# VH-VL binders against A disintegrin and metalloproteinase with thrombospondin motifs 9 (ADAMTS9): the designs that were tried, part 2

Target 1, 201 residues: A disintegrin and metalloproteinase with thrombospondin motifs 9 (ADAMTS9), of Homo sapiens (Human) (q9p2n4r1735to1935)
Amino acid sequence: LPQNCKEVKRLKGASEDGEYFLMIRGKLLKIFCAGMHSDHPKEYVTLVHGDSENFSEVYGHRLHNPTECPYNGSRRDDCQCRKDYTAAGFSSFQKIRIDLTSMQIITTDLQFARTSEGHPVPFATAGDCYSAAKCPQGRFSINLYGTGLSLTESARWISQGNYAVSDIKKSPDGTRVVGKCGGYCGKCTPSSGTGLEVRVL
Below, E stands for the ipSAE of ESMFold2; O stands for the ipSAE of OpenDDE; V2 stands for 0.75 times the mean of E and O plus 0.25 times the DockQ between their complexes.

## First folded at step 2 (VH-VL)

Design b01 (framework fv_amivantamab_arm2)
Fold by ESMFold2-Fast, scan of step 2:
Structure b01 (fold): chain C 201 residues (1-201), chain A 120 residues (1-120), chain B 107 residues (1-107)
Amino acid sequence: as target 1 above (201 residues)
Amino acid sequence: QVQLVQSGAEVKKPGASVKVSCETSGYTFTDYGISWVRQAPGHGLEWMGWISAYNGDTNYAQKLQGRVTMTTDTSTSTAYMELRSLRSDDTAVYYCARDLYEYGSGMDVWGQGTLVTVSS
Amino acid sequence: DIQMTQSPSSVSASVGDRVTITCRASQDISSWLAWFQHKPGKAPKLLIYAASSLQSGVPSRFSGSGSGTDFTLTISSLQPEDFATYYCQQYDSYPYTFGQGTRLEIK
């Protein structure tokens, strides 16, 4: 059984992009192989729960004068807001890039992301430029259920920005993570930079 | 108590430069921006620009672009405004003010003002 | 640049009077307007922001209203310490601009 997309091409003679079964860390996983017409195909994990539960947001509805955390930390649904925060955006993910040697998700690979608002936002990243200090409005959502993968217990996020905070909730099995990040104009990203470590279930 | 304390009065010749300081206390310096506003004798208030103490971003009034530079020193919680190529019509009281621009709010705390006189 | 025009340029009033000052923007600024009080020898003081929000510590006799291009500052019962020059300021777009000021003088 091939262990990566290059071996799918070499051992099975496959030359088209698509889903293939790979033996990864002793488990049979379904991996999407992209760029199969090149010498360097890339591995992606198809997200079973799709882009409705796999998204990254930098919330850019900057209120003109929230002097404290409004609505007990809830978003305003009827704001007249400044939309001048250039990093604002919303990206949703159908597939995410995986490095099979390090077992890390490459969060900056947006080949199978759809950016429906503003600027592209990496996987597992959120931020804002909306609220008062310590009042985060940006969100990310990760749902790896059904992929055969979960986040390791060592997966961590760092907050970036003065008075930025992150509220990260991870399921006991590591397949579901939701983050609320920001406060002021802050963000949160994986502590490993552009990588997010996973394990095979 | 939040306070902004400015440097003392200056008398300059036309063509010279002036650098006014604004030392802050009573709050976290990097949480808010600093706006600079001046008032010439017999005239109203004129906004000159602001600087973010958070990231150093600046925005200057276009009529002063190229002559003004705003900076901050976070180690001393101090903002600076330097105006170059001074003209007689730059004679004014110069104010610094804490700007809640991050929240789109007004200038809530002001320095006492610095009189800059430009004369031959 | 957005031009801010205040009316009247000066007003004479007595303690206890209701005083209204108006400010007009040359284009729509939504509610992004502040009002300042300025006394000789002192720095300006923020009274109202976002057209109608009273700054903490400012007496409730001060109120602001309006949106778009037309704004008003009202002092419901004038006190001796209220004699000053009042300025409106837009912060909808750069450069931020002030009105020319309204002098409030004792009658």
Scores: ipSAE 0.000, ipTM 0.449, lowest interface PAE 13.0, mean pLDDT 85

Design b02 (framework fv_amivantamab_arm2; at its last look DockQ between E and O 0.03; V2 from the best seeds 0.00; counts 0 for: pae E 7.9 > 2, off the site)
Fold by ESMFold2, look of step 3:
Structure b02 (fold): chain C 201 residues (1-201), chain A 120 residues (1-120), chain B 107 residues (1-107)
Amino acid sequence: as target 1 above (201 residues)
Amino acid sequence: QVQLVQSGAEVKKPGASVKVSCETSGYTFTDYGISWVRQAPGHGLEWMGWISAYNGDTNYAQKLQGRVTMTTDTSTSTAYMELRSLRSDDTAVYYCARSGYEWLPYFDYWGQGTLVTVSS
Amino acid sequence: DIQMTQSPSSVSASVGDRVTITCRASQDISSWLAWFQHKPGKAPKLLIYAASSLQSGVPSRFSGSGSGTDFTLTISSLQPEDFATYYCQQYDSYPYTFGQGTRLEIK
C-alpha cells in the first residue's frame, strides 16, 4: 500500500484530491491527499469530531483591572472588560496537516481551517491579554479520537509573553487535549523542540 | 455510538423531590461534562446547570440555586439531577446533554427527555 | 445573565424558500453561539456551533453567520423535514442561555 500521497499518485494513477488509505509505520491510516495535481501533494487527517472539538482561540476581552482574576478564572458576561485585543481570533479545524516523515502535526497549515473571527489562530494554540493575575481565558481543544492517531508524551506546550500562564489537560490515551492560556499578554504554543508529535495507534 | 438514556417519567406532589438519571455509553465519561436543560409546556428551553464528570465541579442556574444538585457516578457512567422543593411550575421535560469539557460546553448529544409532572 | 432575543417568533414558509432567523445577544459573546433544531417528541439537535461551523451530519442548506451581538441562521432551500422550532444559545458565559425560539411552519 502507498506510504504517502505522492506514492498514491504514482502507484494508482490518481489525480483527484480525496481520502486514501496509506500504510504508516506498519498500520493502515486514512489520509486526505490534497494537491494531487501537483508534484508535491500534502497529507491531511480528517478529524472525526470535527470543528466542534478542534479549535483555537485568542480571547479578545481585557479586564479594566488586570490585577484581578474575577470569578476564580471563569469567563463571565458581567466582567469589567473591554473587547479591544487586536491579536484576537478564532479558528476551527475539519482537517489537520501531518508531516509523515516526522509524524508531527503542522499547526500553521490552515487550508482546512475556518477563521470565524479576527486573526487566524494555529492549531493547538491559545492566548489572551486579559489579566496579569494568572487568569487565562484563551482556549484550545484537540480531539483526535477515531483518527487512528494519538499525541505522544513528547507533546509539550510553552507559555510566551508577560505573565503568561497555561492550564493544559491531556487525556490518558493522548487523543484529547484542552488548554486555557493567556497573560498580559500571553499565549501557549506547542514547543518547537518537541513539536506536536503523533503516533499511529 | 454515543448514547444518553434517561430514567422514566415521574409524577410528584408539590414540596417533593425528583432525581432523574442519565446513563451514558459510547464514549469516555470522564472526558465530558453533562448539562441539564428543561422545557416547560408551551415554553422554550432553559439551561439548569452543568457538572464535570472528571472532577464533579458544578455550575447551577441562579434561579435554581439551593434546590438543585447534580452528581455523577463514574463506575456506571451515569449523571444525576435532583430537584427539591418542587412547585407546579417545575412541570417540564428534563433533558441531559453531553457538554464539552470544563471550558467550552456544547450540547452535541442529548438524552430522550424525562417528563416530570408536579401536581396536587 | 446574557439575554438572547430571537426574531421572528414564528415564520410561515413553503418548501424551497430561503428562511432567515436572527438572534441578538445583550452583550458581546464573540462567536460562542450555537443553533438547535427542536421537533415535538424529539430531543433538540445541534446544527451550528461557534456561530458558523456546521455540525457533522447536518445538511449544507443550513448556515450560520455573525459575531459579537448579532447572529443569523439561514436555511437556503427549505425541505419538508425542516419545519421545527429553532433556538440559539450562547455559551460564552454562565449561565448558558437560550433564545425564546422561532417556530418555522408550513405555509
Scores: ipSAE 0.013, ipTM 0.542, lowest interface PAE 7.9, mean pLDDT 87
Fold by OpenDDE, look of step 3:
Structure b02 (fold): chain C 201 residues (1-201), chain A 120 residues (1-120), chain B 107 residues (1-107)
Amino acid sequence: as target 1 above (201 residues)
Amino acid sequence: QVQLVQSGAEVKKPGASVKVSCETSGYTFTDYGISWVRQAPGHGLEWMGWISAYNGDTNYAQKLQGRVTMTTDTSTSTAYMELRSLRSDDTAVYYCARSGYEWLPYFDYWGQGTLVTVSS
Amino acid sequence: DIQMTQSPSSVSASVGDRVTITCRASQDISSWLAWFQHKPGKAPKLLIYAASSLQSGVPSRFSGSGSGTDFTLTISSLQPEDFATYYCQQYDSYPYTFGQGTRLEIK
């Protein structure tokens, strides 16, 4: 059985992009092979829950007074705040790229991502310039349920920027992760040292 | 609209220094950074370095390390690029470009360019 | 450093033609790839960012595709104002690097 998309080409003579079953760490997983006409096809995982539960956001509103955290930190889009942060953005994901050698998600591959507003935001990433008072508003969501994959315990996020804070929650089985991140300005992103490593369930 | 306006052409002798300015408008200066790119006659584009207008962080091309200094003035929304110890192969058109911070590193708006000629 | 190689170095085409320019990175740069148009005496103009995202104000006849190492810029129907030099550029990691350029000239 093929272990990557290149082997799919070799063993099955396949040349079309599509879903294929690959033997990954001893189990059959459905992997989307892209670029099958090339010598370097790439492996992607189709997210069952798609855009609704797989997104990354850089929040665009900023408090006039960055020392405040109104509403106990709850998001209020009708706030009396600055709405001119043009670097904000929202991206959702149908597929995510996976490196089958390292078993890490390549968060910066946006081939199957849709940016519905503003600028594209990498997978598993969030941020804002809302406040310096530990009041994160940027959100990200990961749902790997149904893919046969889950995040390992080694998957970690780092906070970057001034007054950066993050609140990240991961399900016990590692298939679901949600996070709020921000600062003035701040973000959270998977650690480059640890990466976004996944395991086969 | 976003605009980047650079200082005028410069003629310098080898060994001299040049400082090019890039005045920005139409956006919040500190929300982004500034990259500098140059093009020598008959050659392609070459990235020189980047500076954050937010915190002053810089990253320079290795070949220019020690000779280039990038700075910003938030009060005037202006970026500066100084190149020292000029030589003939520094003759080029120099561009400033708006570069985002963190997740937005691409160059979406450019200055009109500044010709710097180095000749004895 | 990441090397960016464009193909072809030059291309002659006519108005209305479909034009394709390719760019290959020496290593995987995911989607951190931009395309620029550059005319003599003018500032470079961003066309595409994130490999396939069209910059605001850029005509829809321009499109970008690819991820990893192989990328493509396509002009679906060439217009007179499109004759220029085009560059790909990676911003995956420092130092940022450009392709050598593709000169698109009138046939």
Scores: ipSAE 0.052, ipTM 0.713, lowest interface PAE 2.7, mean pLDDT 92
Fold by ESMFold2-Fast, scan of step 2:
Structure b02 (fold): chain C 201 residues (1-201), chain A 120 residues (1-120), chain B 107 residues (1-107)
Amino acid sequence: as target 1 above (201 residues)
Amino acid sequence: QVQLVQSGAEVKKPGASVKVSCETSGYTFTDYGISWVRQAPGHGLEWMGWISAYNGDTNYAQKLQGRVTMTTDTSTSTAYMELRSLRSDDTAVYYCARSGYEWLPYFDYWGQGTLVTVSS
Amino acid sequence: DIQMTQSPSSVSASVGDRVTITCRASQDISSWLAWFQHKPGKAPKLLIYAASSLQSGVPSRFSGSGSGTDFTLTISSLQPEDFATYYCQQYDSYPYTFGQGTRLEIK
């Protein structure tokens, strides 16, 4: 059984991008092989609950009075806000890159990301420039259910920036993580930099 | 409209220091960082470092460590780059460029450039 | 440091031609690549970011493609104002590095 996309080319004679079953850490996983016409094919994990449950956002609204947390922290389009935060963006993910040697998701590989608003935002990242009053509005969502993978217990996030705050919730099995991140102005990113360590379920 | 306006040309002796300014307008200064890029005559573009206008964090090219300092003044929306102990091979056009936050560092708007000539 | 190599170093073309410039990174940079246009006496201008995203205000005849180590800038129908030097730049890791440039000249 092939263990990576390069072996898929060699052992199966496959030359087309597509889904293949690979033996990874003793288990069969469905992996998307990209760049199969080259000598450098890449491994991606297709997300079963793509766009709706795998996304990253830098929220674009800024309070006129940043010392408040209006609406009890809930998001509203009719807030008394400026909409001029130029780093704002929203990216959703159909597939995410995996390094099969280190078993890390490469959060900055946006090959199969769709940026529907503003600027591209890496996987597992969120931020805003909304409020100094513990009122984060930027959000990210991770759902690895159905992929055969989960985040390890060591997965952590760092809050960075002025008045930075984060509220991150992880399911017990590590397949689901949601985060609210922001500040005036702040963000949260994986503590490992650009990588998120995963394990095979 | 976004504009970055740099200070004028400088002629310096070897061993001197130069400080180039980059005054910005048309956006919220603290939402972006500023990178500095230079081009020596007959050579390509060389990145020197960047500074966050948001929190003042800097990252300098290793080749220039100890000789370069980047600062910002939020009250005037201006970035500065000071290069010390000038050598003849520091003769170049120096550019400031607006770069995004750490994961969005592409350079979308540039200053007009400042020619710094280092000669004896 | 990540080395960026452009080819060709120089290309001569006529108005209306399709022009292709390539850029190769010494290691995988995902999609963290930008393309710039540089004209004598002017500042560089961003054309493409994230390998394939067209900067606002840039004509649609410019397009970018590629990922990993191999990247391409294409000008589908060359105009007189397009004669310039073009640079690729990786922003995957510090220090950020540029290609050596490709000079686009009138044939």
Scores: ipSAE 0.006, ipTM 0.499, lowest interface PAE 10.4, mean pLDDT 87
ESMFold2 (binder alone), look of step 3: mean pLDDT 91; pTM 0.910

Design b03 (framework fv_amivantamab_arm2)
Fold by ESMFold2-Fast, scan of step 2:
Structure b03 (fold): chain C 201 residues (1-201), chain A 121 residues (1-121), chain B 107 residues (1-107)
Amino acid sequence: as target 1 above (201 residues)
Amino acid sequence: QVQLVQSGAEVKKPGASVKVSCETSGYTFTDYGISWVRQAPGHGLEWMGWISAYNGDTNYAQKLQGRVTMTTDTSTSTAYMELRSLRSDDTAVYYCAREGYDFWSGYFDYWGQGTLVTVSS
Amino acid sequence: DIQMTQSPSSVSASVGDRVTITCRASQDISSWLAWFQHKPGKAPKLLIYAASSLQSGVPSRFSGSGSGTDFTLTISSLQPEDFATYYCQQYDSYPYTFGQGTRLEIK
């Protein structure tokens, strides 16, 4: 059985992008092969729960006077807000890129992402420029259920920014992660070293 | 099996306080938040606030700010909601609900049976 | 606060009917919407979360759709146990808010 998309081309003579069954770490997984007409096809995992449960957001609202406008962990439409944060955006994902050698998700590959608002946001990333600490407004959501994969226990996020706050919840089986990130231009991203590593279930 | 079991019905006079408990079982208590929702007779559902069982952070509905306090006791896997300065319009069935796996923006996947609080003079 | 408006406020239907209930948010809430069934004397029961995800144990005749501001709950073939009040709820932002409810009554 082929072990990557290049072997799908070589062993089966396939030249069309599509779903193929690959033998990954002793398990048969369904992998989407893209760029099959080229010498460098890429592996993607199709997300069963699609873009409704797989998204990344840098919150677009910024309080005009963060110290004068009260907050309690909620988005405030009744406060004077600015929409001038240039990194703001919302991206949703139907497929995510996987590196089969390292078993890590390549979060910056946005080929199967839709950016419905603002600037493209990498997978598993969230942030804001909304208010001071304790009121993060950016969100990300990961749902790998049904893919045959889960995040390893080593999956970590880095909070970035002077007042950055992150609240990240991971299910015990590693298939579901949600994050709330921000705090006066703070964000959270997967660690580059221990990254978004996955394992086969 | 996931269960949320609430304390029994209470009858209070205006100006009193009531503290409702929500004892949980069948899951790791600190992995899920708890919201409190009430329904007055003849009215719809009203969200009162939320507490993280993980870090104790709370968020209360603005109209109840200053009158409500939510706490947790990890040793007994129990959440509490205390409402002070009771008025007749606080008469309602009070529910605790577990927030499913979208911490912070969570859906309510399991609910307690409800606690009727009657406030009368 | 995000306001949730349900339509209709009540509907009369017969067993076997297809029933649709709509919910409109005053602001974009992406897919952060849940649907609940509520019967007198019982706690509300989660049916749908994330606008379209069916809760485990809920019959497949229930389905949800929509994103942004417009959402729909559909019951494909109404059963006797489905007569209840249905609520939508946004969980995009605090305070969480519910629709006013749609009462489904036997015709």
Scores: ipSAE 0.007, ipTM 0.440, lowest interface PAE 12.6, mean pLDDT 84

Design b04 (framework fv_amivantamab_arm2; at its last look DockQ between E and O 0.59; V2 from the best seeds 0.00; counts 0 for: pae E 13.2 > 2, off the site)
Fold by ESMFold2-Fast, scan of step 2:
Parts: structure tokens; sequence; C-alpha cells
Structure b04 (fold): chain C 201 residues (1-201), chain A 122 residues (1-122), chain B 107 residues (1-107)
């Protein structure tokens, strides 16, 4: 059985982009091979729950008066919020790139991402600007359920920016993570900045 | 309308320092970072470093570490780049450019200043 | 440092032609690649970011594609104002680096 997309091309004579079964760390996983017409195909994981549960956001709304809005991270239509953060963005993901050598998700590969608002935001990343120290409103969502992969127990995020605050919840099996990140131009990113280590379930 | 306006051309002797300004308008200054990029005559573009307008964090190209300082003045929405111990091979057009996010995941430069020619000769 | 290599170094073309410029990174840079147009006496102008996203106000005849190490910029129907030097730039890792440039000339 091939262990990567280059071996799919070499051993099976496949030349079309698509889903292939690969033997990864002793388990058979379905991996999407892209760029199969070239000498440098890339491995991607198709996300069963798609863009509704796999997204990253830098929130576009800022609080005019933080004392009038809840500090629990709730978004309210009646808060004095302005939609004027020009560096905001929202990206959703159908597939994410995996480096099979390091077993890391490459969070900055946006080949199968759709940016529906503003600027591209890497996978597993969220932030905002001028919301409030206790009201982080940028969100990210990760759902690896059904992929055969989960985040390792050591997966962690760093909060960056003045008065940065994060609220990150991870499921016991490591397949689901949701985060709220922000503060005064605060954000959270994977601790390496660009990669999230995964393991085969 | 987003605009970055740089200070005028400078002629300096070797060993001198130059400080180029980049006055911004048309957006919230602290929402973005500013990078500095130069182009020597007959050469390509060279990235010098960036500064966060939000918290003042900087990252400089290692080649220029120790000679370059980047600062911001949020009250005037202006970024500055000072290059010290000038050499003849520092002769270049210097550009300021706005990065999408103020730090770390940014790097595409959506708006640029008009450029400042710095000539180093004696 | 990540080295960015552009091909060709120069290309001669006529108005109406389809032009393709390639850019290769020495390391995987995911989608963190931008394309710039540069004309003498003017600032560089962003055309494409995140490898394939068209900057607002840039004509749709410009498109970008690729991921990882191999990237292309395509101009589908060359116009007189498109004669310029084109640069790719990676922004995956510090220091950010540019290709050497591709000069697009009148045939």
Amino acid sequence: as target 1 above (201 residues)
Amino acid sequence: QVQLVQSGAEVKKPGASVKVSCETSGYTFTDYGISWVRQAPGHGLEWMGWISAYNGDTNYAQKLQGRVTMTTDTSTSTAYMELRSLRSDDTAVYYCARGTYSEYWSGYFDYWGQGTLVTVSS
Amino acid sequence: DIQMTQSPSSVSASVGDRVTITCRASQDISSWLAWFQHKPGKAPKLLIYAASSLQSGVPSRFSGSGSGTDFTLTISSLQPEDFATYYCQQYDSYPYTFGQGTRLEIK
C-alpha cells in the first residue's frame, strides 16, 4: 500500500487528483492527493463536517463601549459595536494539508479554503481588535471527526497581543476544538505558528 | 482611500544615518503592520523588516540587524525606518508597505508608499 | 532563507497573448505567495495574494494558481498597460523573500 501521494502516482500509476487509501503510521486512511499531474503531489485531509465546523475568523466588529456589552464572549445585536476592522477575515475549510513526515496540519495552506469575508485566516487561528479583554470574539472551529486523525494531547495555542484572552475547548478524543480569541487586537495561533501535530486514531 | 506618503529623497555620506518616514491615512493605523522593502539600482526587491503599529513589535532581516530601527507614532499615524552606518551599497529606493495583519501571519503588501531614493556617496 | 526563483527572466509578447510566469520556492510555503507588478518610477502594485486571491481593483485577466513550491501567474489577454516587471514574494517565513523578477517586454 502506498504511504504518500507520490507513491500512489509511482506504485499505482494514478495521475488524477482524488481520494486514495494510504497506509499512515500503521492505519489505512483516506487522503486527498492534489497536483497528481505534477512531480510534487500534496496530501490533504477531507473534512467530513466541512466549512460549518472548520473555520477561522478575525472578527470585524469592535465594541464602542465595552462596559455596555457582556464580558462572557457573547455577541449581541444591541451592543454599540462597529463593523470597521479592516484587517478582519473569515475562512472556511473543506480540506486541510497534512505533512506526513512531521504529522502536522499545515495551517497556512489555503488551497481548499474559501475566504468569504475580508482577508484569509489560517486554520486553527482566531482574533479580533478592540473588543475587550474579557470579551474575545474571534472564533475558530476544528472538527476532525471521521478523518481517522486527532490532535495530540500536546496541541496548544499561544495568545498574542495586548490584553489578549483566549477560551479554547478541546474534546477528550482530540477531534474537536473550538476557540474564542481576542482582546485588544488579540489573537491565538498554534504554538508553532504554522503547524498542528496530529496522530492516527 | 488608503494612502502611504513617504518623506523626500536623501543624499548621505558613508557612515551617516538616514531616517525615512511613512505617513498613513484612510485606515486605522493600529490595525496593520508596516514593512520596509528596498530596491538597489539594477537589483530586485529586498525585505528589510516589519513593525506592528499595535504593540511596536519588530522583526528585522538578519543582514540589517543592528543597523536598522523601525518605530511608529500612533498620534500621527506615521511609521519610521532609520538605517545607520550607511554604505554605498545601501543606495536604493526605500518603500514602506502595509501588511494585512499587524504581526506574524501577514506579509502580502496591499498598499505601498511612493518610495524614497536614498543615495550614499562621497 | 527561502529562495524564490522565477521563470522566465524575460518574456516578449504581443497584445492579446496569454502569458504565464512561474515561481518556485526552495521550501514548502503553503499558499503564502503574492504577485506584484512593478513599473519604473512607481511603487509595486499587489495583484494576487494567498497564491490565488485577486486583489480588489485588479483586472480579472490576472490569475494565480499553485501551492507548496510551484506557483504561476497568468495574464489571459495581454493589454498595453501590462508591460512591466513581475515579482513573486513568499510570506510564509521570515525573512520574506522575493523572486528575481520577470520582465514582460513588447515583441
Scores: ipSAE 0.007, ipTM 0.541, lowest interface PAE 9.4, mean pLDDT 85
Fold by ESMFold2, look of step 3:
Structure b04 (fold): chain C 201 residues (1-201), chain A 122 residues (1-122), chain B 107 residues (1-107)
Amino acid sequence: as target 1 above (201 residues)
Amino acid sequence: QVQLVQSGAEVKKPGASVKVSCETSGYTFTDYGISWVRQAPGHGLEWMGWISAYNGDTNYAQKLQGRVTMTTDTSTSTAYMELRSLRSDDTAVYYCARGTYSEYWSGYFDYWGQGTLVTVSS
Amino acid sequence: DIQMTQSPSSVSASVGDRVTITCRASQDISSWLAWFQHKPGKAPKLLIYAASSLQSGVPSRFSGSGSGTDFTLTISSLQPEDFATYYCQQYDSYPYTFGQGTRLEIK
C-alpha cells in the first residue's frame, strides 16, 4: 500500500486530487492528496468536524481601559472597546496539512482554510491585544475526532508578548484542544522546537 | 477508577448553614478542580461554583456570592461546599463533579458524586 | 450569563426510534458544550463533550453536532435504558450554565 501521495501516483497511476488510503506507521489512514498533477503532491487530513470546530483567531478588539478584565473574562459585543488591532484575523479549516515524515501538522499551510476576517491565522494559534490584566480573548480550536489522528504529549504551546497569557486545554485522548490566548499584545503558538506532533490511533 | 463520594442527607432550618463533603479517589486530587451543582425539586441543574484543588482558587455563581464557601483538604482528597443563610428555595440535591481541563480551569464534568439531599424546612 | 435553551421540553418515543434534542446558546460558545443523561436518584452521566466527542463507554448510538450557538444530540435507535432527562451544558465561560432539560419518555 502507498505511504505517501507521491507513491499513490507511482504505484497506482493515479493523477487526480482526492482521498486515498495510505499505510502510515502500520495503520490505514485516509489522506487527501492535493497537487496530484504535479511532481510535488501534498498530504492533507480532512477534518471530520470541519471548520466550525477547527479555527484560529487573533481577536481584534482592544479595551478602552486595558487595566481591566470586565465580565470575568467573558467576551461581549457591547464592551467598551475599539476594533483596531491591525494583526487581527480569523481562519477556519476544512483540512490540515501533515508532514508524514515527521508526523507534524504544518500549521502555516492554509490551502484548505478560509480567512473570513483580517489576516490569515495559522492552525493552533490565537492571540489578542485586549487587556494587560490577564484576560485572554483570542481563541483556537482543534478537533481531530474521527480522523484517525491524535496529538501527542510532546505538542506544546508557548506564549509570546507583553502580559501574554495562555490557557490550553487538551482532552485526555489528544483529539481535542482548545486555547484562550492573549496579552497587551500577546499570542500562543505551537513551540517551534516540538512542533504539533500527531500519532495514528 | 475515579469516584466521588458525598456525605449524607441533611435537614436544616431557615437561617442555618450546611457543609457537604465530597471525598475523591482514583486520581491525583490536585490535578483537577471540583464544581458543585444543585437541583431543586422540579427544576433543572444549576452550577454553583468551582474550586481548584491545586491552589484553592474559586469561582462562584453570582447569585450565591457571599453565601457559599468552597474548600479542599488535600490530605484527605476531599472537597467541601458550605452554604449559609439557608432559605426554603435552597432545598435541593447537591452534587460535586470533577472538572476535566486543568488545575486552573474547570471545563466539562466527567465524574459526579452520588448527590446529597439538603432539605430546608421550618 | 450565557442562557442555554433546550427544545423540546419533552419527547414521547418508542424503542427503536431516532430522537433529536436541540440546544441553543445565547451567544457563541464555539464547541464548548457537553451533553448529560440524568435519571432520577442517580448522578448525571456525561455523554458528549466538546459538542461532538463521545465519552468513553457511551454507546455509539449517541452523537452530538453543532458549533457556535446551535447544537444537537441525536440517539439513532432508542433503547429501554435511554429514557431519562437530557441536559446540555456550556463550559465556555463562567458561570457555567445548563439547559432546562429535555425529558425523554416511553410512548
Scores: ipSAE 0.005, ipTM 0.483, lowest interface PAE 13.2, mean pLDDT 88
Fold by OpenDDE, look of step 3:
Structure b04 (fold): chain C 201 residues (1-201), chain A 122 residues (1-122), chain B 107 residues (1-107)
Amino acid sequence: as target 1 above (201 residues)
Amino acid sequence: QVQLVQSGAEVKKPGASVKVSCETSGYTFTDYGISWVRQAPGHGLEWMGWISAYNGDTNYAQKLQGRVTMTTDTSTSTAYMELRSLRSDDTAVYYCARGTYSEYWSGYFDYWGQGTLVTVSS
Amino acid sequence: DIQMTQSPSSVSASVGDRVTITCRASQDISSWLAWFQHKPGKAPKLLIYAASSLQSGVPSRFSGSGSGTDFTLTISSLQPEDFATYYCQQYDSYPYTFGQGTRLEIK
């Protein structure tokens, strides 16, 4: 059985993009092969729960007084805030790229991402410039349920920026992760050291 | 095995104070926070507030501010909730619950105490 | 404050039935939503967190879905021990708030 999309081409003579079953770490997984007409096809994982539970956001509102955390941290779009944060954006994901050699998700690949607001935001990333008072508003969500993959225990996030804070929750099986991140300005992103490593369930 | 064990039932007069304890075990106390939730007879669950066992930060429900004080004792891994100026509508079962984050945010409540009935009557 | 509205307030069902409970938030809470089961004289029991993550030890017949403002708790095949009151709760921001509860009773 093929172990990557290139082998799918070799073994099956396939040239069309689509879902294929690959043998990954001893188990059959459904992988989307893109660029099958080329010599360098890429592997993607189709997210069963799609856009609603797989998204990344950089929140765009900023408090006039960055020392405050009004409404006990509740998001209020009707706030008297600055709305000029140009780095803001919202991206949702139908598929994510996976490096089958390293077993890491390539978070910066946005081929199958939709940016509905502002600038594109990498997978598993969130941030804002809302407040310096530990009042994060940026959100990200990961749902790998049904893909046959889960994040390993080594998968870690780092907080970057001034007064950066993050609250990240993981499911016990590693298939679900949600995070709230921000600062003045701050973000959270997968660690470059550990990356977003996944395992086969 | 994570456990939260609360103090026994209390009967108080209006105007009095009550202090409920929540002794924890089975985990590193300072790695989490403690929230308090109550349920009055015939009503739903009501969040009262949260305390970080790491840095002592607190956040109380606005309706209880001035009357409630949450504290922790790291040496005994015990959380306390004191409610002052008791009135009849404070009659409820009071629960402590472990929050899954300790520094800036409570998180969700994965383990709960067995509850403490506090009755306020003349 | 964020209001959580559950539907229905009560539901009668039989063993083996599929039961669905919904919860709506007054504003976007992303996936910061938990579901609890509460029986008389017992402590509330966490079923689902992060909207769709099953708490360890909870039977797989329980599942949660949704994000933003609309959430659903589903019991695929109701068991005798499942008759109880269920609550959704947001932990997106303080003050944390619960739905009014859904009483699941035997038909």
Scores: ipSAE 0.000, ipTM 0.544, lowest interface PAE 10.7, mean pLDDT 92
ESMFold2 (binder alone), look of step 3: mean pLDDT 92; pTM 0.928

